# Ledger of designs, part 32: VH-VL binders against Vacuolar sorting protein 39 (VPS39)

Target 1, 267 residues: Vacuolar sorting protein 39 (VPS39), of Arabidopsis thaliana (Mouse-ear cress) (q8l5y0r16to282)
Amino acid sequence: PARIDAVESYGSKLFAGCYDGSLRIYSPPESSASDPSELHQETYVLEKTVAGFSKKPIVAMEVLASRELLLSLSESIAFHGLPNLETVAVITKAKGANAYSWDDRRGFLCFSRQKRVCVFKHDGGGGFVEVRDYGVPDTVKSISWCGENICLGIKKEYVILNTANGTLSEVFPSGRVAPPLVISLPSGELILGKENIGVFVDQNGKLLQTERICWSEAPTSIVIQNPYAIALLPRRVEVRLLRSPYPLIQTIVLQNIRRLVKSNNAV
Below, E stands for the ipSAE of ESMFold2; O stands for the ipSAE of OpenDDE; V2 stands for 0.75 times the mean of E and O plus 0.25 times the DockQ between their complexes.

## First folded at step 13 (VH-VL; framework fv_benmelstobart)

Design m6 (from k8 with light chain N31K; at its last look DockQ between E and O 0.01; V2 from the best seeds 0.00; counts 0 for: pae O 12.5 > 2, placed apart)
Fold by ESMFold2, look of step 13:
Structure m6 (fold): chain C 267 residues (1-267), chain A 122 residues (1-122), chain B 107 residues (1-107)
Amino acid sequence: as target 1 above (267 residues)
Amino acid sequence: QITLKESGPTLVKPTQTLTLTCTVSGFSLSSYYVHWIRQPPGKALEWLGVIWSGGSTRYNAAFMSRLTITKDNSKNQVVLTMNNMDPVDTATYYCARDYYDWSGTYYYFDYWGQGTLVTVSS
Amino acid sequence: DIQMTQSPSSLSASVGDRVTITCKASQDIDKYVAWYQQKPGKAPKLLIYDASNLETGVPDRFSGSGYGTDFTFTISSLQPEDIATYFCQQYDNLPLTFGQGTKLEIK
């Protein structure tokens, strides 16, 4: 009944972040016995609703399993402990943030708001420490860590922000139709969107290879689950192998698709 | 050598459907966008639409209701279909290759076909 | 739609003259302008892209400049073979739109 704007998984459970600020938790049904004559499928059941989880709509969530934290984006960026959902931190400076990227290896958070990019570091407890704050020439449309630097899609351009000195290096223009889309690979390299084309660049924005991944339409989001790239298109999902020539493995024609999420169990 | 060549009828009656074929050589339709542009006699060029390397299309809204662009990558062909032709649609029709480089911007044309004049009259 | 207003509509000049043609966009289009040469009965030929970059194989006497809404195309020393119609094209947004052209003639 409530509009769901964010989905994430933790263990066997699914978390749904709702427009009214509630968090719904779904789990698979318990089984007391197995009968071969029965239809063998699992349908997730609402386990509980945490009303008032946030005051504003939950726009994005990410489970930080290695740290037992749930990151949420709503009015600001908040961290909750798992499994009990106690509030651990709220990043006050992230009020009004529109995009973020988390580097789990280092415990670094970057986010954008208006024409600023801010970096915070997790100190290992319940604290986050501001590291840097940078000005950028326009609102950030897409953001991702690339090594210790940050790749930004701004207006119709890609740039790399050097976090050591705050300089911006131009990479290349994005498309005219589709907004910029920055996707981080597990290797630390990037895919940068240019209409329906994904261009592979290294952590410095230099061309990594000559072959490009080609979708039938411009993706609105891409999830990497090695060895696959999974793209959400306006009216379908395309799955391609992340190996040249990036063959199309599967097309799923779906209605009312809003988001893709990555999980340890499935994408 | 990169070439594009338009082929199809040069005379069409009002209300009929025009079908033009652009045959390409020297590049892959799976890698490059191809556009259709027309030039009415003595007038400015008009962009009709594009087919992306992945097969999706974008059309000029002024023509969208009667315009279809398709392609067959294995035949090196891009096909323009325009329904309900009218004398005002008399023009030279071009296909053109979109500029493409990983560092550049799309939507300007580095190679053009020779063009084919299509006259619409009773 | 972004309107491209080109001026002048025709121009007559002598060999060796500096020739200037302008295009004005109805809105900010950054640097995303191309310039083409079209000889009678022929397809257009790309000369300039991104307002100021010379296409490969195009003589150095051709140049372009501008940003935002006002763009200029220049032939530094007119040659006899430059008789043609020249026009601009914006590619900041779809639909792609073209100037009406400038007919260049030699006196």
Scores: ipSAE 0.470, ipTM 0.759, lowest interface PAE 3.2, mean pLDDT 85
Fold by OpenDDE, look of step 13:
Structure m6 (fold): chain C 267 residues (1-267), chain A 122 residues (1-122), chain B 107 residues (1-107)
Amino acid sequence: as target 1 above (267 residues)
Amino acid sequence: QITLKESGPTLVKPTQTLTLTCTVSGFSLSSYYVHWIRQPPGKALEWLGVIWSGGSTRYNAAFMSRLTITKDNSKNQVVLTMNNMDPVDTATYYCARDYYDWSGTYYYFDYWGQGTLVTVSS
Amino acid sequence: DIQMTQSPSSLSASVGDRVTITCKASQDIDKYVAWYQQKPGKAPKLLIYDASNLETGVPDRFSGSGYGTDFTFTISSLQPEDIATYFCQQYDNLPLTFGQGTKLEIK
């Protein structure tokens, strides 16, 4: 099979960004499209491949449904119209970007490029305006909006970047087993990964509680589907209740799973 | 032994409906996808549609308005129904099994029926 | 739809000859190509999948290669039993499509 590096959902369809720069579109069975609430065991069918969607591997994608845009991270950050997938904007300054975070409420994009963090604002007319450019002391590995601030995984620690004054505040070390993992919660809080532990912090990096969410292994990604936190582990998916004491709800043994995507109350 | 066998009328009049049955053995329809493919005499193969293990279907858009595929897992039968037949629809009709392994389904075919020649003529 | 342009439409070769058939896709389809052998009055038989993988039980004189848009099917040493029409098929996009076929005869 083709190497898929990014996955996203749009309506009932699945978008797969591939290493070769192609975008594969998968569709559910015709009969299943009528009731998204039903669980289906049917395999999605490949409907369309858009060759040359990107010149470089597609690393990440995100559907901005409210704006009918698809964000893609590859050589740079680009925005494509949905459903036609025409390119509407390219953030030139994002060339070489390795991570990004979209604030849908405010229409802000932040991304990291080595030791730089940039902020762009969607102008509502299909364009983007640069609003901030920050230097940081080390290469950014992870990035996420946390309120008006930005949480960064830098080297082996988490820091909060104050967007108003550009100051950095140290939170805590991220551990050694896995790269920094920053997960945004609908409440505005964050889960910061430390090995197999998730730590809850507010927008200022303050610890919210002493209890931690513990996984069997260090997760590579976490998807929040209230009231559950769903973690991708090396050989399994763990579903835990996002409420203390964060009990294990389900373990799903899956082979060769690389991505988790939230879609229509499903993952 | 895995087998597929097409059965039905070999002669259909224009505007009439074609109904073909694919009877399978050696595997369960609840576990495999079955496709319909046709081949006009001396021409290329043409994919018509597929019925999934769960009963869902996908069709070639060129035939979607005329084509219906159903199945009965208990009878090991897949049924193709095509409306408003025309002489241009004269072809050998095949049912074929979708390749399947631990990783899922692949849209190429490991087992075929022998095919049945359907002639559309007045 | 993806077009699969197969060539040649027919060829004649001697026993022991190397035979090559090509299939060109109208767009990049990675490795998602299968090759079939169809003898007269018989159903197609799968020979190659994923452009280059030999189906179980198929003689190793059959092979396939290619990636992207250009694909090649090869018989290293033609045998009398290889008289058939050969087809390529893509399964990168729906609808699934086939090449026009190559009728292979022995001189």
Scores: ipSAE 0.000, ipTM 0.502, lowest interface PAE 12.5, mean pLDDT 91
ESMFold2 (binder alone), look of step 13: mean pLDDT 91; pTM 0.930

Design m7 (from k8 with heavy chain T105H; at its last look DockQ between E and O 0.01; V2 from the best seeds 0.00; counts 0 for: pae E 4.6 > 2, placed apart)
Fold by ESMFold2, look of step 13:
Structure m7 (fold): chain C 267 residues (1-267), chain A 122 residues (1-122), chain B 107 residues (1-107)
Amino acid sequence: as target 1 above (267 residues)
Amino acid sequence: QITLKESGPTLVKPTQTLTLTCTVSGFSLSSYYVHWIRQPPGKALEWLGVIWSGGSTRYNAAFMSRLTITKDNSKNQVVLTMNNMDPVDTATYYCARDYYDWSGHYYYFDYWGQGTLVTVSS
Amino acid sequence: DIQMTQSPSSLSASVGDRVTITCKASQDIDNYVAWYQQKPGKAPKLLIYDASNLETGVPDRFSGSGYGTDFTFTISSLQPEDIATYFCQQYDNLPLTFGQGTKLEIK
């Protein structure tokens, strides 16, 4: 089975983006009844594999439900119509992009590529137009919208890019060990990573609260699913409640061997 | 009000395991990182490692194979364990608090323990 | 590992003198340098962080400067109570590393 790097849901279905560039679609089982001879208690069943969905590994996906689109990041950034997955747009300038952030309220996409940050806008008719292109002093490690501006993790610092004039303003240094990680909250506020600690800041990079969310290890990725924060760590996933004191709700051990024996994963 | 205090044996024989306990007061181990640093007589300080607020550790590669740092938040204790002691490990051992403010951790130290001299000899 | 080369190893000066101690990093560490004072039999005390910022409660006669690889620590008017060993520490990358120290003597 192929390595899965991205997961999203749409309706009752689950989409899995794979390292081989295929997209796997899972649906709920047709039968919910438990039999005396039940061999599996399968929650979701593989319905379809879309081979060749992308030439490169699917690194990230995002369902844009309000627009009936699926955003995929692989060789470039592409948009696909839902539910049929027809390609609607490919952002040619995003070839080689390493990170992106979507602002659903405004229909804005920003992404980083090399030492550039680019902004595109959704037309509403399935098209995307370039709005702005900015130079930055180094490769961007993490990117997220903060209001109408963009927060960037560059080198070992967090900065805010003013989209009106292209200037950068310093927020504070990131960690010494882990690379910078910028995560947007549904409110538009941010979590900035500093080793295993998440610091909460407003859209101007000012401290929102004194309490931090504390993980066991430095996360490589964090997903916000209200009321939960879900952090991907090297060998596990931690789920914490997004309310002070951010208690640990669940830990899922995640290894190649463990992934193979987990009853509902990896295929 | 903020204190760190190292405790444990002051004499250890070669090949034995050293265990030192850092007892902290005035701050929470669930929020702050604690480091272990040692100073051989007449020599520069050597950073040994750190335990993060979440419990994971980072060690100086020179000591990684024989060094373990653990903690118990409810007891306000951070424990250093160092296997296979040798006379070259004779040093004053300190625990120190990582400076911490609104933006997180900085990897310099605003409070240190008094230090404990550990002599390794037969 | 980042090496911190500190000079001089020892220094003797009179009360009222300006004292200067330097640290050189083996690579660019921006301003991620702290300076400590260590009196005999005591734990180190933080004086300067981020190369030039004075820690709260530290007298104004202490100062620091530098960026990149070359860093300077200064006592503008030496006092009798300043007898100590002074050392720098980089915190740009792990492992954290320290200068060898400068033993400061008066008279």
Scores: ipSAE 0.355, ipTM 0.718, lowest interface PAE 4.6, mean pLDDT 85
Fold by OpenDDE, look of step 13:
Structure m7 (fold): chain C 267 residues (1-267), chain A 122 residues (1-122), chain B 107 residues (1-107)
Amino acid sequence: as target 1 above (267 residues)
Amino acid sequence: QITLKESGPTLVKPTQTLTLTCTVSGFSLSSYYVHWIRQPPGKALEWLGVIWSGGSTRYNAAFMSRLTITKDNSKNQVVLTMNNMDPVDTATYYCARDYYDWSGHYYYFDYWGQGTLVTVSS
Amino acid sequence: DIQMTQSPSSLSASVGDRVTITCKASQDIDNYVAWYQQKPGKAPKLLIYDASNLETGVPDRFSGSGYGTDFTFTISSLQPEDIATYFCQQYDNLPLTFGQGTKLEIK
């Protein structure tokens, strides 16, 4: 069995990035594609395997629907046309990148590598232009756009990188229990993980004091499906309402869960 | 044919400002990064800074306080300005094109100017 | 800053000899290394990029290798026209930095 390290959804299909550099495409039964309003228990089947999609393991993928692109993180950051999956661009400077964040509204990519944060802009024609290059003092563990700025998890703290002047401002320590976790909200705000707590901050890193979400355990990832925040915990998925007081809505006990991915009103 | 050519004064007095112009041909400054590199006589190359196609700049921290790089795409010119020159700044100054292809910019140099020797002396 | 320690500083060899120059980076820089040839009174000329890729038009007697911190530049058979100073350069991180150079002479 192929080791799947990344998952993404494209329409009704599921993309699985594999350790061997292949991309596996799974499709639902044909009958289910006709009515998105109906909930179905569907058995996805392997439709296609794209061998040699990447030379290295695919670590992450993201569908950029507005641009008909698939972003893949592997040896570098690459963009592939949808649905044909031809390589459109490779960000050479992203070789060895460990984290990235895409701003779909503005068409900006930021990523971290070798204690640097780089910013590229989609030119609208399939190309990308470098627009920023920042040095940061330590290894970036997590990265996310926050407005025009970039939120970074550096070692054991969160900082805001001001993209206008390159200055860093400290937000708060991320704690020692879990690696930094930065989650973007549709509102433009961020959830910053600290142990089992999600702290809400604005684009400037200002804490929203009344905004805290508490999980039963430290999540490894969080998916936002308004109005819910869905957290992947070590042994279960926890669904909480993304409204104060952020009550627990549902716990789904699942074994060996490795990835959560958002899809058409589903996770 | 791709060319870069440095021009400007070859003699500068201490404390004065050096202004060099790199005139390019065969390519557009709106598409390529241009770097400035200098080389003291008999010494190693030293990277000074870069101006990106979009006009953004990055400088070697050692020179950031004294160095400014600007460009005029329509004139195919990149200008280096370095303040408070000292005899230690005596060097051959090069402008060089950053290699670029569909995958991006690489920050190594495929084309160089001939260089211009700038001597800082009283 | 990333230091590129180049060795030797000078080298004398005979025509036809194999010449090897090394460059050590102060940190892991993958394959982000270029090598240049600089003849007296001339600008550097790109020979090798990405540590091992030969620039177009460059004779195949020139080669490069290495990954991480240790890099090697080689001339398989030294020719009279190869008299020059050679430099390594890293482009993994800013500021870009060069090796000290190796002055190559022919005996």
Scores: ipSAE 0.021, ipTM 0.643, lowest interface PAE 4.2, mean pLDDT 91
ESMFold2 (binder alone), look of step 13: mean pLDDT 92; pTM 0.941

Design m8 (from g2 with heavy chain E101D, light chain S30D; at its last look DockQ between E and O 0.82; V2 from the best seeds 0.00; counts 0 for: pae O 3.3 > 2)
Fold by OpenDDE, look of step 13:
Structure m8 (fold): chain C 267 residues (1-267), chain A 122 residues (1-122), chain B 107 residues (1-107)
Amino acid sequence: as target 1 above (267 residues)
Amino acid sequence: QITLKESGPTLVKPTQTLTLTCTVSGFSLSSYYVHWIRQPPGKALEWLGVIWSGGSTRYNAAFMSRLTITKDNSKNQVVLTMNNMDPVDTATYYCARDYYDWFGSDYYFDYWGQGTLVTVSS
Amino acid sequence: DIQMTQSPSSLSASVGDRVTITCKASQDIDNYVAWYQQKPGKAPKLLIYDASNLETGVPDRFSGSGYGTDFTFTISSLQPEDIATYFCQQYDNLPLTFGQGTKLEIK
């Protein structure tokens, strides 16, 4: 089977971005279209393979439902119309981008390319316009909108980039073992990862809580499904309540899990 | 009062396994990282490994093949196991608490045990 | 691994003297350096963290400075109780590594 490097949910369908540049679309059995309030174990089936969707491996995807677009990160950042998947836009300047963050509310895209952070705005007509271009002192490893600012994981620390004046403010050092992890919360707050610890900060990098969310291991990714935080650990998934003291709710031992995706009250 | 105390055999024969226990008080192992560091007589300190609050471990690659760190939070104990001991492993073994502040653990040490001298000899 | 080259290996000074110890990292480690005092037969004691921050309860005659690769530990006025071996430590990356130590004696 093809190596899947990205997964996204669109309606009842699952999109799988593959290493070979293909996009695989999976659909649930038709019989599953019953009561959405009922939980069912479903076997998804391959519906369609779009070969040559990308020339390079698809690293990440995100469905922008409000705009009926699919964002893909590969050689560059591209936008595709949903459901037809026609390419609507390609951000040429994003060639070689390694991370991005989409602000759905404002229609802003930020992405990093080495020591550069670029901001683009959706013009509402299928196009994107460049708004800002910032230089930063180190290679960006992670990026996320935090209000009007941008949180960056650079080298081994978290910083806030003030988009108004381009200044950087240090938050705190990241972990020494795991890469920086920035998780956006629906409230506008962020969880910044340090090894197995998550720290809560506001859009200015200010610490919001004295408590920390602690995982058994350093998570590779975290999905927020209120009221839960769901963390992908190397050998299992942990579900914790996203309220102090952030107790462990459930541990799911699964083998060979690589991606965690939020979808319509499911993960 | 925060304390760490190493306990175990002070004499180990070559090829045998060393087992040391670090008993802590004044803090919870579920909240702090604990490290093992050793110091050969008259020599520099050498970091062996760490056990995170969540139970995960990281080891110095030089010892990874023969070192295991475990803990029991309820007993306030961290255990170091090192296999195939050699005279070169003669050292004072310390357990130390990782510094913890608002931002979490920082991998320097604010509290140390007194250390226990382990001699590897026939 | 990151090497921490500490110098000198030993030094002797008089009470009241300014003492300086240096530590050089094999690569840029920002300010992720701690300094410890170790008295004979005792465990190391944390004095400085983040290259220049004085640990709580530590006398202000102790200080640290540096960023990147070159770090300095200073005792502004040496006291008799300061007889010890001092170590630098980096925590920029695993494995954590220490300097060779500086044995400080009083003349």
Scores: ipSAE 0.065, ipTM 0.668, lowest interface PAE 3.3, mean pLDDT 91
Fold by ESMFold2, look of step 13:
Structure m8 (fold): chain C 267 residues (1-267), chain A 122 residues (1-122), chain B 107 residues (1-107)
Amino acid sequence: as target 1 above (267 residues)
Amino acid sequence: QITLKESGPTLVKPTQTLTLTCTVSGFSLSSYYVHWIRQPPGKALEWLGVIWSGGSTRYNAAFMSRLTITKDNSKNQVVLTMNNMDPVDTATYYCARDYYDWFGSDYYFDYWGQGTLVTVSS
Amino acid sequence: DIQMTQSPSSLSASVGDRVTITCKASQDIDNYVAWYQQKPGKAPKLLIYDASNLETGVPDRFSGSGYGTDFTFTISSLQPEDIATYFCQQYDNLPLTFGQGTKLEIK
């Protein structure tokens, strides 16, 4: 069956990337009435299914709204024009990539594959140019841009890759149970996961503050929607305010652990 | 002053459920992990499990089917529940605080309770 | 699970003697080893973490070394108050595991 592994929003629509490689598009019911006496439906309905959108399960998606592109990760990394979903580019070297990070301001893509980290640049059209290729000591578990450099979770450690010279600087060990998780803040600073705790560091890996964000469980992913941090946990989503003491604002119980739900609206 | 103290029955019958309470002082359960560890007479220490600051637990697989760790942060209590006790479960039971610094927990223990001997016999 | 093999199981020494206890891990655990002292009737006390770092307030006659699989705990000059059981613990992976302990006595 059609298991949903990735979700993104574009305008009023929701995109769902499925295990079978299809892309499903959901729309809200359109309402012509603004009269308070009329009832409005808020349930999203399936508008379209794009069968064969990818040959492999869609593992991740990201809407690049400023560029009118959809980034998808499946067998490789591909870019699709919006709203029509035409394929604009496929990064052939990213076949088998397990993680990526996009820097929207510069149009830079980095991804990890095997023991390599590769950097591509969007040329302003539909093309991408390889910029750099780095060797790393092991498989990358998590990756994110931090300024002009790249933060990596490798094995049970966090390191920062200096993109100018390819050197790795140690930050600190990650957790013993949960794999490393690197999250970029809009300011370019980072949240680094250690079990259920998020540690705040600057883009050089130095402790930014003594306050930590504490989730009820180790997150598998975190989305930053200022002023909120939204964490996906095994059976729920937690929303916390990104100000000390990082209070829990909302908990959303998931119907199926294999679905990712993102909130684009502030509470 | 940081303290941990185990309390509960010292004698249980086979098949009964053991409930032990660890009462902590001098630190917050919202910030620190707490572990349960036991030592059977004449044997090595055995790690039973941990409850994280956020409330999630991890258990030693050997005990996972019988073991529950819960806590109440406002009461400074961590509770061990172990069902279907057997004479082989006779041991001194400890609670211990995980080391904690600005970069999180490290899975070694800076403070231990004095321990409580639990005997399982008919 | 990572097995910690500790030796010896017991030893006797005189005040002023150098005492050495070893632990061997069944796999590479980097430096993730702690050493504890437990005096009779008392709670365990942390002495050493990360294989070689002394916990605050621990006398410098205690030391540790090792990386990978082989770890050593040393008391450079035994004192009467050092009568205790000593044990190692790995914290590289769960489940956390312990050496069987070494009972130290003064002659």
Scores: ipSAE 0.475, ipTM 0.758, lowest interface PAE 2.9, mean pLDDT 85
ESMFold2 (binder alone), look of step 13: mean pLDDT 91; pTM 0.919

